# Designs tried in a protein design chat: VHH binders against p49116. Part 53

Target 1, 238 residues: p49116
Amino acid sequence: EGPLLSDTHVTFKLTMPSPMPEYLNVHYICESASRLLFLSMHWARSIPAFQALGQDCNTSLVRACWNELFTLGLAQCAQVMSLSTILAAIVNHLQNSIQEDKLSGDRIKQVMEHIWKLQEFCNSMAKLDIDGYEYAYLKAIVLFSPDHPGLTSTSQIEKFQEKAQMELQDYVQKTYSEDTYRLARILVRLPALRLMSSNITEELFFTGLIGNVSIDSIIPYILKMETAEYNGQITGAS

## First folded at step 26 (VHH)

Design rf9
Fold by OpenDDE, look of step 27:
Structure rf9 (fold): chain B 238 residues (1-238), chain A 120 residues (1-120)
Amino acid sequence: as target 1 above (238 residues)
Amino acid sequence: EVQLVESGGGVVQPGGSLRLSCAASGFTFSKYAMSWVRQAPGKGPEWVSTISWRGGTTLYADSVKGRFTISRDNSKNTLYLQMNSLRPEDTALYYCTRHPYSIPFKGDYSSQGTLVTVSS
């Protein structure tokens, strides 16, 4: 069988909403996040191995790992997104909520810690200077994780994950031959993704768009939507 | 001024059918994903269905899947909801909402809605 990923899967270009508002409002943040979410999921959808799993399994898989994919996307697109600025804006919005006594102290702590974890993760990835290929493979490894509950075709998923890992290894060995431990340094970042709450991520980035509706419930919609249709809407709405 | 006006509601017996319409004006209808939402008495709003701006993608709540069909005619600036095999639990005020972004469910505008009553 051919490689799991091709060069087409390495490209991961996020287009930010335009124009950028003077004040990063909830709408801008949510739209930016939405675009990243769509990009991430459509990236997954573009992988032949992903398609081979079937629609039900695909949906389940994305439901299980969307937060991790999204987070990797944040890291990868951190510069283009001005992620630090976005996070700062989110914090500011949170402060308003705090002042209005809408959040408990514990919840505030949780949310703030989550924001910190996101920032630190992205910073760590930047420090490692992860390239587009490495991101693609890392996303694939995360996507094809067989250890999520309720998945079907776990054996096949595992095979795809192994393939992703092998291809990453080969790439790193070839590209960074002088850095013997690069692969290990990259892979040890993945556990941090599992420490991040999908619920909190959803609250931070998407509540302005979907309200009380979960990302989980809209994943099928995102996966069904044609990329051209989505892009067309983005262009038309801006 | 943005306007959404729902129509087509009424009283039907269980197993009956209704077709709801949502007439849009005051904005470029074809640029927005649209959704139907319903609110039963004493309950909160419940998302029913969403359709993309071109109509190429649809999504349904599990409770209505296979029974309801969402569609749109962008040339008429109208959203539709075909409701078949209606059940008493479908009784609600139905209203349409537009989505300025690609992610559905939270609308930025809605109208008064149209009442659907399913009773024997």
Scores: ipSAE 0.439, ipTM 0.739, lowest interface PAE 1.5, mean pLDDT 91
Fold by ESMFold2, look of step 27:
Structure rf9 (fold): chain B 238 residues (1-238), chain A 120 residues (1-120)
Amino acid sequence: as target 1 above (238 residues)
Amino acid sequence: EVQLVESGGGVVQPGGSLRLSCAASGFTFSKYAMSWVRQAPGKGPEWVSTISWRGGTTLYADSVKGRFTISRDNSKNTLYLQMNSLRPEDTALYYCTRHPYSIPFKGDYSSQGTLVTVSS
């Protein structure tokens, strides 16, 4: 009972590594991306409806949608992160990989297409001037998606997604009452998130993870971490 | 002066147990998450387990879950891996790795490694 999200779930404050290096390198990019990932996962964990589903279901949901949540986070925090600058640095590192024959031509094409799709998604969200409430509900809609394979409690997940959709509708109608089609324009952006590859996102933002571990494998660690340990993880600087 | 020195490797029969230790010095051990990584002959490194800097959160690879236990003693600056029900597939060089505060699965220093051989 009650609203799905409270005002505390609208706050999404990303803190960038400090000091900023004179040259953006793989370490800075991975540190920045890790902060966003942790912020996104703990945002999801803070939702009472998410907590009510239980640890195994929580892990399954986040494994299924972490890339969509991360991509929404990139769009929401694009200004704070200077995402355009980060993507340019990634392209430069790709050029180094080409020179050392570390990537095939087909792989490079896949990665560049993904970067282009990410840029277009972020541009479209910026053009709509999506606010923090709208981002929070969009993230909830992708989090509580019942159509991923292997999920349990799909009926309850669907009810939470419907609640997020209704609360988004109510918010948009109250806040943007003169823009009849705003909700529709926002919702038609969501399918693009399913086109984003988790594998390529990991290659772009999470290079060189220890022992070839994937983000999918570390999600339970992030979700289980107590708030005090989480705060220590996101405050790292020199 | 960062040092990670591992010990406890050796030869053991299938079903046996070993306890690996990793002694840390030259840095504030209690401020770092730690991992065990293994590398079998002719293969790339494989992540085994991770423990948070306070020791409150652990994670295991599926291949070792239920058989291995990671722990740490921050007062002794030592990381441990208890390995039970060992299988020939666990044969590898095992090393410990520390993680930067903000990038817990991207290690910045690793030990030399200790060989674990599981054979009849």
Scores: ipSAE 0.484, ipTM 0.772, lowest interface PAE 2.6, mean pLDDT 87

## First folded at step 27 (VHH)

Design rg23
Fold by ESMFold2, fold request of step 28:
Structure rg23 (fold): chain B 238 residues (1-238), chain A 120 residues (1-120)
Amino acid sequence: as target 1 above (238 residues)
Amino acid sequence: EVQLVESGGGVVQPGGSLRLSCAASGFTFSKYAMSWVRQAPGKGPEWVSTISWRGGTTLYADSVKGRFTISRDNSKNTLYLQMNSLRPEDTALYYCTRHPYSIPFKSDYSSQGTLVTVSS
């Protein structure tokens, strides 16, 4: 019983690597994205309803939705990350790859289309001026999605999702009482998240990982890290 | 100068055990996550196992889970891989690698490798 989220779950502070390089590079982009991924996974882990589902279910659930959570994180942190600058640098790199025949034209088209979709999603969220509470509930709705293949405990997951939806509705009605259509405008943006490709996200933001690993393979490691290890890993210094 | 030096490879019969060591110098070992990677002849690198900088979190490839154990001793600046129930398909060059503090599973330094051969 009780609220699905507390005020501690609204806080979502991304700290960028310092110093920012004179020219954006693969290392800086991957470090920035890794920090956002870690923040998103540990945010999910901190939710009592998520903890109640058990470790195996937690891993399965996050594997199913990590790209949607990551994309919401990109939208929420777009200004802090200078995301538009990062995407522009990636687009320029892809244009150079066409000139040098390093990637197939069909693959480059796929990647460019997904960059466009990501930019459109982030622009639409900025236009709606989504606040931190709304982002927290949207992330919870995405996290507790019962319709991904291979999940167990889908009835309980669905109940948590319905609770997140109700709490979002109550928040919007109380906080934006004169804006009758705000909830509807927010909710119609969520299906776009399912159109984002995990493979493209890895290519854009997580290039250079060891050998044959994927983000899906790393998720259990990220979820198991204790707060002390996480903080030391992100800051890195003495 | 940063160095990673591994040891403990050799020839062993199927079902046997080996313990690999990776000695670190020239950097603050206790601030880095570490991995073991193997490369069989004619194949690309295959990730084997990873351990967090304090040693509290470990992860294994499915092919070695339950048979291999990664560990570290930060007071000795040494990474270990205990390999039990070895199979012929475990034959490979094994090397250790260091991960940057902020980039998961991307190596910035790797050892030269030690050969493990599992055969009758």
Scores: ipSAE 0.209, ipTM 0.599, lowest interface PAE 4.8, mean pLDDT 85
Fold by ESMFold2, fold request of step 28:
Structure rg23 (fold): chain B 238 residues (1-238), chain A 120 residues (1-120)
Amino acid sequence: as target 1 above (238 residues)
Amino acid sequence: EVQLVESGGGVVQPGGSLRLSCAASGFTFSKYAMSWVRQAPGKGPEWVSTISWRGGTTLYADSVKGRFTISRDNSKNTLYLQMNSLRPEDTALYYCTRHPYSIPFKSDYSSQGTLVTVSS
């Protein structure tokens, strides 16, 4: 009952670290990516349907799909982030790793192929001129994916996903009424998200986390964080 | 000068308890998230637990969940780890770390460590 998303869920404002360094470095890239991750988790947490599933289900869903949400966020914020420049800087760092024998040749190939897939995904979304409403519904579709192993409440998750799909269809038909194939063009991009490796995303954007921790281990912390602590953590103040 | 000084380590039998402390100085402790990390002999570092800057949010590694409790007292600039139901595999050098504001779980300063040995 009621719409799955409201206008408050369409707003997705990424604030970049300031000031921009003279040369992009691993720290700036990791801080930028961390801000996007926090923004994406805050977005998911703000959805009433997501809240209704309960904390254990919320954690399981986000652990299963965080990389897809993050990749959609990269595409949506590619201009603000100067993502093409960030990816170029990462490629330069990979060349340094080859010279110092820090990574195997097979790993370098895997990482470069992932970068190509990411660039192609972001370019295809930009060419389609995906708007903020469309991004919000696409994120909801990937968030409420009942197909991931280990999920509880899969019937309810499926109903929320179907609602997100219906609302996206209604929005596209209303807003792009003379573009008969827009919905189909958008939806055929989604399978590419399942091909993105969370392990490689961590290597590209989240190098240097403490010990053996991974992003999926951090997700319960981000989701549990009180709004005041969350806002203070991002701004470094209160 | 940023300083993190830990204490409370020692030898304990399986099933026993210890409480570790990490005293912070040289920075505004209440503005930083903190973690405990451990390193067993011959192994790499293993994250144990994290606590947010106001103490409202905590997270634990699966290996210690339910047995360890992280806490902080911002008025005393001190981080704590209460370790209960200790097992031989908890034997390690334990140290505390500080995290930058905007980068989750990335350490910028670490203590030297205090040894915890769990043996019969």
Scores: ipSAE 0.331, ipTM 0.670, lowest interface PAE 3.6, mean pLDDT 86
Fold by ESMFold2, fold request of step 28:
Structure rg23 (fold): chain B 238 residues (1-238), chain A 120 residues (1-120)
Amino acid sequence: as target 1 above (238 residues)
Amino acid sequence: EVQLVESGGGVVQPGGSLRLSCAASGFTFSKYAMSWVRQAPGKGPEWVSTISWRGGTTLYADSVKGRFTISRDNSKNTLYLQMNSLRPEDTALYYCTRHPYSIPFKSDYSSQGTLVTVSS
């Protein structure tokens, strides 16, 4: 049939909360992350191949890969989000927590290693100057992973992943014809995403002072919500 | 100041019904997604249901699907939980929560709770 992705799937515009505060706070960081997560999951929902797999499979795929999609989104939107400033604020908070003995040394080490891995990943993607088409296909490759336990339609999911890989190859060869190794350099970045901890990502970007509901639990809510209802909430439309 | 005040708890026989209310004040209720959470004796909190800011999207825990209905009346600043076909395992302290972000992954305010006891 036709291409896995259309030009519409290249558009990935993150709208930040307004106005940006003079001093970063937890609310601004968490709402910015919320908007990126919504955009990422609705990006996935807009793909006809994803829609064809059915609601239960959709939920299972997103639960398994949301952290990889989110991390690719962070890299793609790092400048719009001022991600380096956000991560610096988080590091300063963690160093204060060490001084106050509020977190164990092992936990802090895990979180700091995660932040370093995230910074390294984002820097490597920026060095490669990954464009919007390449990001879209990379996201499709991580979305259509057949390896997760409990998935149905594994053969179809694998076919969609292969199609995403083929279309990325065709795009890179056409667009970057003088750079023979670009595809290989891009693809070797993907394994790092599987080492990222979703629990630590939740702690960094989706936490507050009162109780925590896991991202896994609300994925069906995000996938069910109409884009128009969500946009009405963030603009204040009644 | 933000206030959430629940009512409607009590003792009911298995198979019975109760309707919980959560009255909100001190904020623009219609801008926030809301949830019900319950805590049974000796257990941790268990999420029950979530409703979007204008009520267009709802989600339920598997343990209550088909029996409980979350709703809201934004003109009265009130959140509701209709609980039907109650079972002894529904016995818990029920409280409502407010979600401060556009995705309801986290609560910032909760009510004190109203006790629901289902006993034969």
Scores: ipSAE 0.498, ipTM 0.789, lowest interface PAE 2.3, mean pLDDT 87
Fold by OpenDDE, look of step 27:
Structure rg23 (fold): chain B 238 residues (1-238), chain A 120 residues (1-120)
Amino acid sequence: as target 1 above (238 residues)
Amino acid sequence: EVQLVESGGGVVQPGGSLRLSCAASGFTFSKYAMSWVRQAPGKGPEWVSTISWRGGTTLYADSVKGRFTISRDNSKNTLYLQMNSLRPEDTALYYCTRHPYSIPFKSDYSSQGTLVTVSS
């Protein structure tokens, strides 16, 4: 069996909407987030092992871990996205809601804490200077997590996760041979992803969805859409 | 001026069929994903279906899957919703909406709506 990931999976290039508005409005934020989401999902889809699981399992798997993948994507693309600026804008928008007394104190606290956790996570990843290979493997590890409820083919998923872990280990040993504990430092960041609420993430980045639409309901659409079709839409809408 | 005008609504018996149309003008229709959304009396908007800008990808709410079919003719700047096996719970104001961004469910313009009533 070949490797789980190839060099093609290491590339993770996010293209931001252009032009950047003077004021980071909800639309810009949502579009930026959506591009990251699509990139993340299509990245997953490009993995042969992922494809081998079948459409139903694939969809379930992504539904379970999209927030983690998205968050890793945020960390990886933090500079390109100007994530700090985006988060600040989100906070500003939130302030309007606060002023209008649309949110409870508890909810405000939850949302603010989530933003803080997100920022801290991304900062921590930046401090570790995680490279593209490491991100790819980390994403694979979170993608092929067998511990989510309702998944089928859990044994196969576990196998793929193990493979991702092994390949990461080999890469780190080879690339960072002098840093004996790098692998451990990287892996211990993953639990932080599980502490983040997908609901809050959705509310922060994907405001403006119509009606009862959720990221969960959009995932099948994203996974079915051809990359060329998606890219064509991006270029056409800008 | 951007315009979305829907048609095809009406009263139908349970099990019946209707075909809704949404005529678009004032923008390049083929560059936008489109959706149907419905709103029942006293309820919030409910997403029904989405179709990509080229029509290559479709998505349906679970409540309508297998019964409704979304399609589009970009040469005619028209969006369609074929509704089969209609149920009383499908009664709602149906409107079409345009998606200017990559996320297909973010809307910047919606039609006024056409009323669909399913009643015996």
Scores: ipSAE 0.471, ipTM 0.764, lowest interface PAE 1.4, mean pLDDT 91
Fold by OpenDDE, fold request of step 28:
Structure rg23 (fold): chain B 238 residues (1-238), chain A 120 residues (1-120)
Amino acid sequence: as target 1 above (238 residues)
Amino acid sequence: EVQLVESGGGVVQPGGSLRLSCAASGFTFSKYAMSWVRQAPGKGPEWVSTISWRGGTTLYADSVKGRFTISRDNSKNTLYLQMNSLRPEDTALYYCTRHPYSIPFKSDYSSQGTLVTVSS
């Protein structure tokens, strides 16, 4: 059996909506986030091992880990996205909700803490100077996690996760041989992802959803959609 | 101007069928993902189904999966919803909506709605 990831899986290029407005409104934020979400899920889809799990299983897998993948994507694409500016804009929008007394004090605290955790996580990853290969393997480790309820083929998922971990280890040893503890420093960041609420992430980045549409409900749609079909749609028209 | 006009609603018995249509005008219909959304009395909007701009990808809410079929004819600028095996809980105002972005989270235009009533 060949490697889990290839060099083709290292490429992770996010294209932001253009032009970037002076004021980042909810639509711009949502579109930006949607593009990242699409990129992340289609990245997963491009992995042969992921495809081998079958449509039902891989859909369930993405449903379980989309928030973690998305967060890693935010970290990886923080500069291109101007993430700090986006988060500031989100906070500003949140202030409007606060002024309108739409949120409880506890909820406000939760949301603000979540934003803080996102920012800190991304900052920590930047400080570590994580490269494209390391991000790819980290995403694979997160993707192929058996630690989610209701998954099928858990043994296979675990195998893929182990393979991702091994390949990451080999890569780090080869590329950063002088830094003995780099692997550990990288892996120790993963628990932070588990402390982040998918619901809050969804509310922050994907606000103004139609009806009861959710990331969970639309994941199968994203996974089935071809990249050409995604890119071919007119966006931002009003 | 952008217009979305739905038709095909009515009263049917449980187990019956209806076919809704949504006629689009004032924009390039073939470049927009479309969805059906419904709203029952006293409830919030409920997403029903989505179809990509090209029609190659569809998605259904669990509540309608296997019973409803979304389709589109871009040459006619029309969106369809075939509803089979209708249930009382399907009673709602059904409207079609246009998605300005590739991922159909948000809508910029929606129809007024057509009422579907399922009752014995």
Scores: ipSAE 0.653, ipTM 0.843, lowest interface PAE 0.9, mean pLDDT 93

Design rg23
Fold by OpenDDE, fold request of step 28:
Structure rg23 (fold): chain B 238 residues (1-238), chain A 120 residues (1-120)
Amino acid sequence: as target 1 above (238 residues)
Amino acid sequence: EVQLVESGGGVVQPGGSLRLSCAASGFTFSKYAMSWVRQAPGKGPEWVSTISWRGGTTLYADSVKGRFTISRDNSKNTLYLQMNSLRPEDTALYYCTRHPYSIPFKSDYSSQGTLVTVSS
């Protein structure tokens, strides 16, 4: 069998909405996040192994791990996104809610802790100087996680995850031969992703969803959408 | 001026069908993803269905999947919702709303709504 990932899966370029406003409103933040979400899911879609799992399994898999993929994407695209500025803006918007007494003390704490975790994770990844290949393999490891409830084809998913891990190991050994413990240092960052609430992530970045729409609900839409269709509206809408 | 005007609402018996229309004006309709949203009495708004700007991609809430069909005619600046096998729980005020971006997380304009009542 061939490799799980190819060089084409290393490229991960996010284009931000332009121009960036002086004040980052909820709309701008949501659009930015939406673009990252789209990019992440379509990245997954471009992996032959992912395609081999079938549409139903693919949807279930992405539903299970979208928050982790999204978070890795935030880390990888932190500079392009000006993530610190976005997070600061989110905090400012939360302040308005606090002033209006719309949030409980416990909820405020939860949200603030989540923001802290996000920032710390991204900072830690930056400090490790994770490269594009490593991010690709990490995303694959996260994507092909067989330990989520309700998944089908778990044996195959596990196989793909093992391939991702092996390829990452080989890459790190080859590229960073003088750093014997780099692989371990990178992999120990993954548990932090499981500590982050998908619900809070959704609330922070995707505030103002219509009705009872959720990321879970929209995932099939994103996975089915053609790239040209997505880009077509981005360029044409005003 | 942006306008979204619904039609086709009314009273229907359980198991019946209705077709809603949403006529758009004052903007380039073909550049916007559109959704139907409904609000039942005493409840919050519920997303029903979404269609991409050129109609190539659709999405449905589980509660209406297999019964409702969203479509659009960009040449007529009109959004449609075919509702079959209607149930009492489908009773609601139905809105059409436009999305400035492809992912329908945000809405920047909504219609006034048309009432659909499903009762025996």
Scores: ipSAE 0.587, ipTM 0.812, lowest interface PAE 1.1, mean pLDDT 92

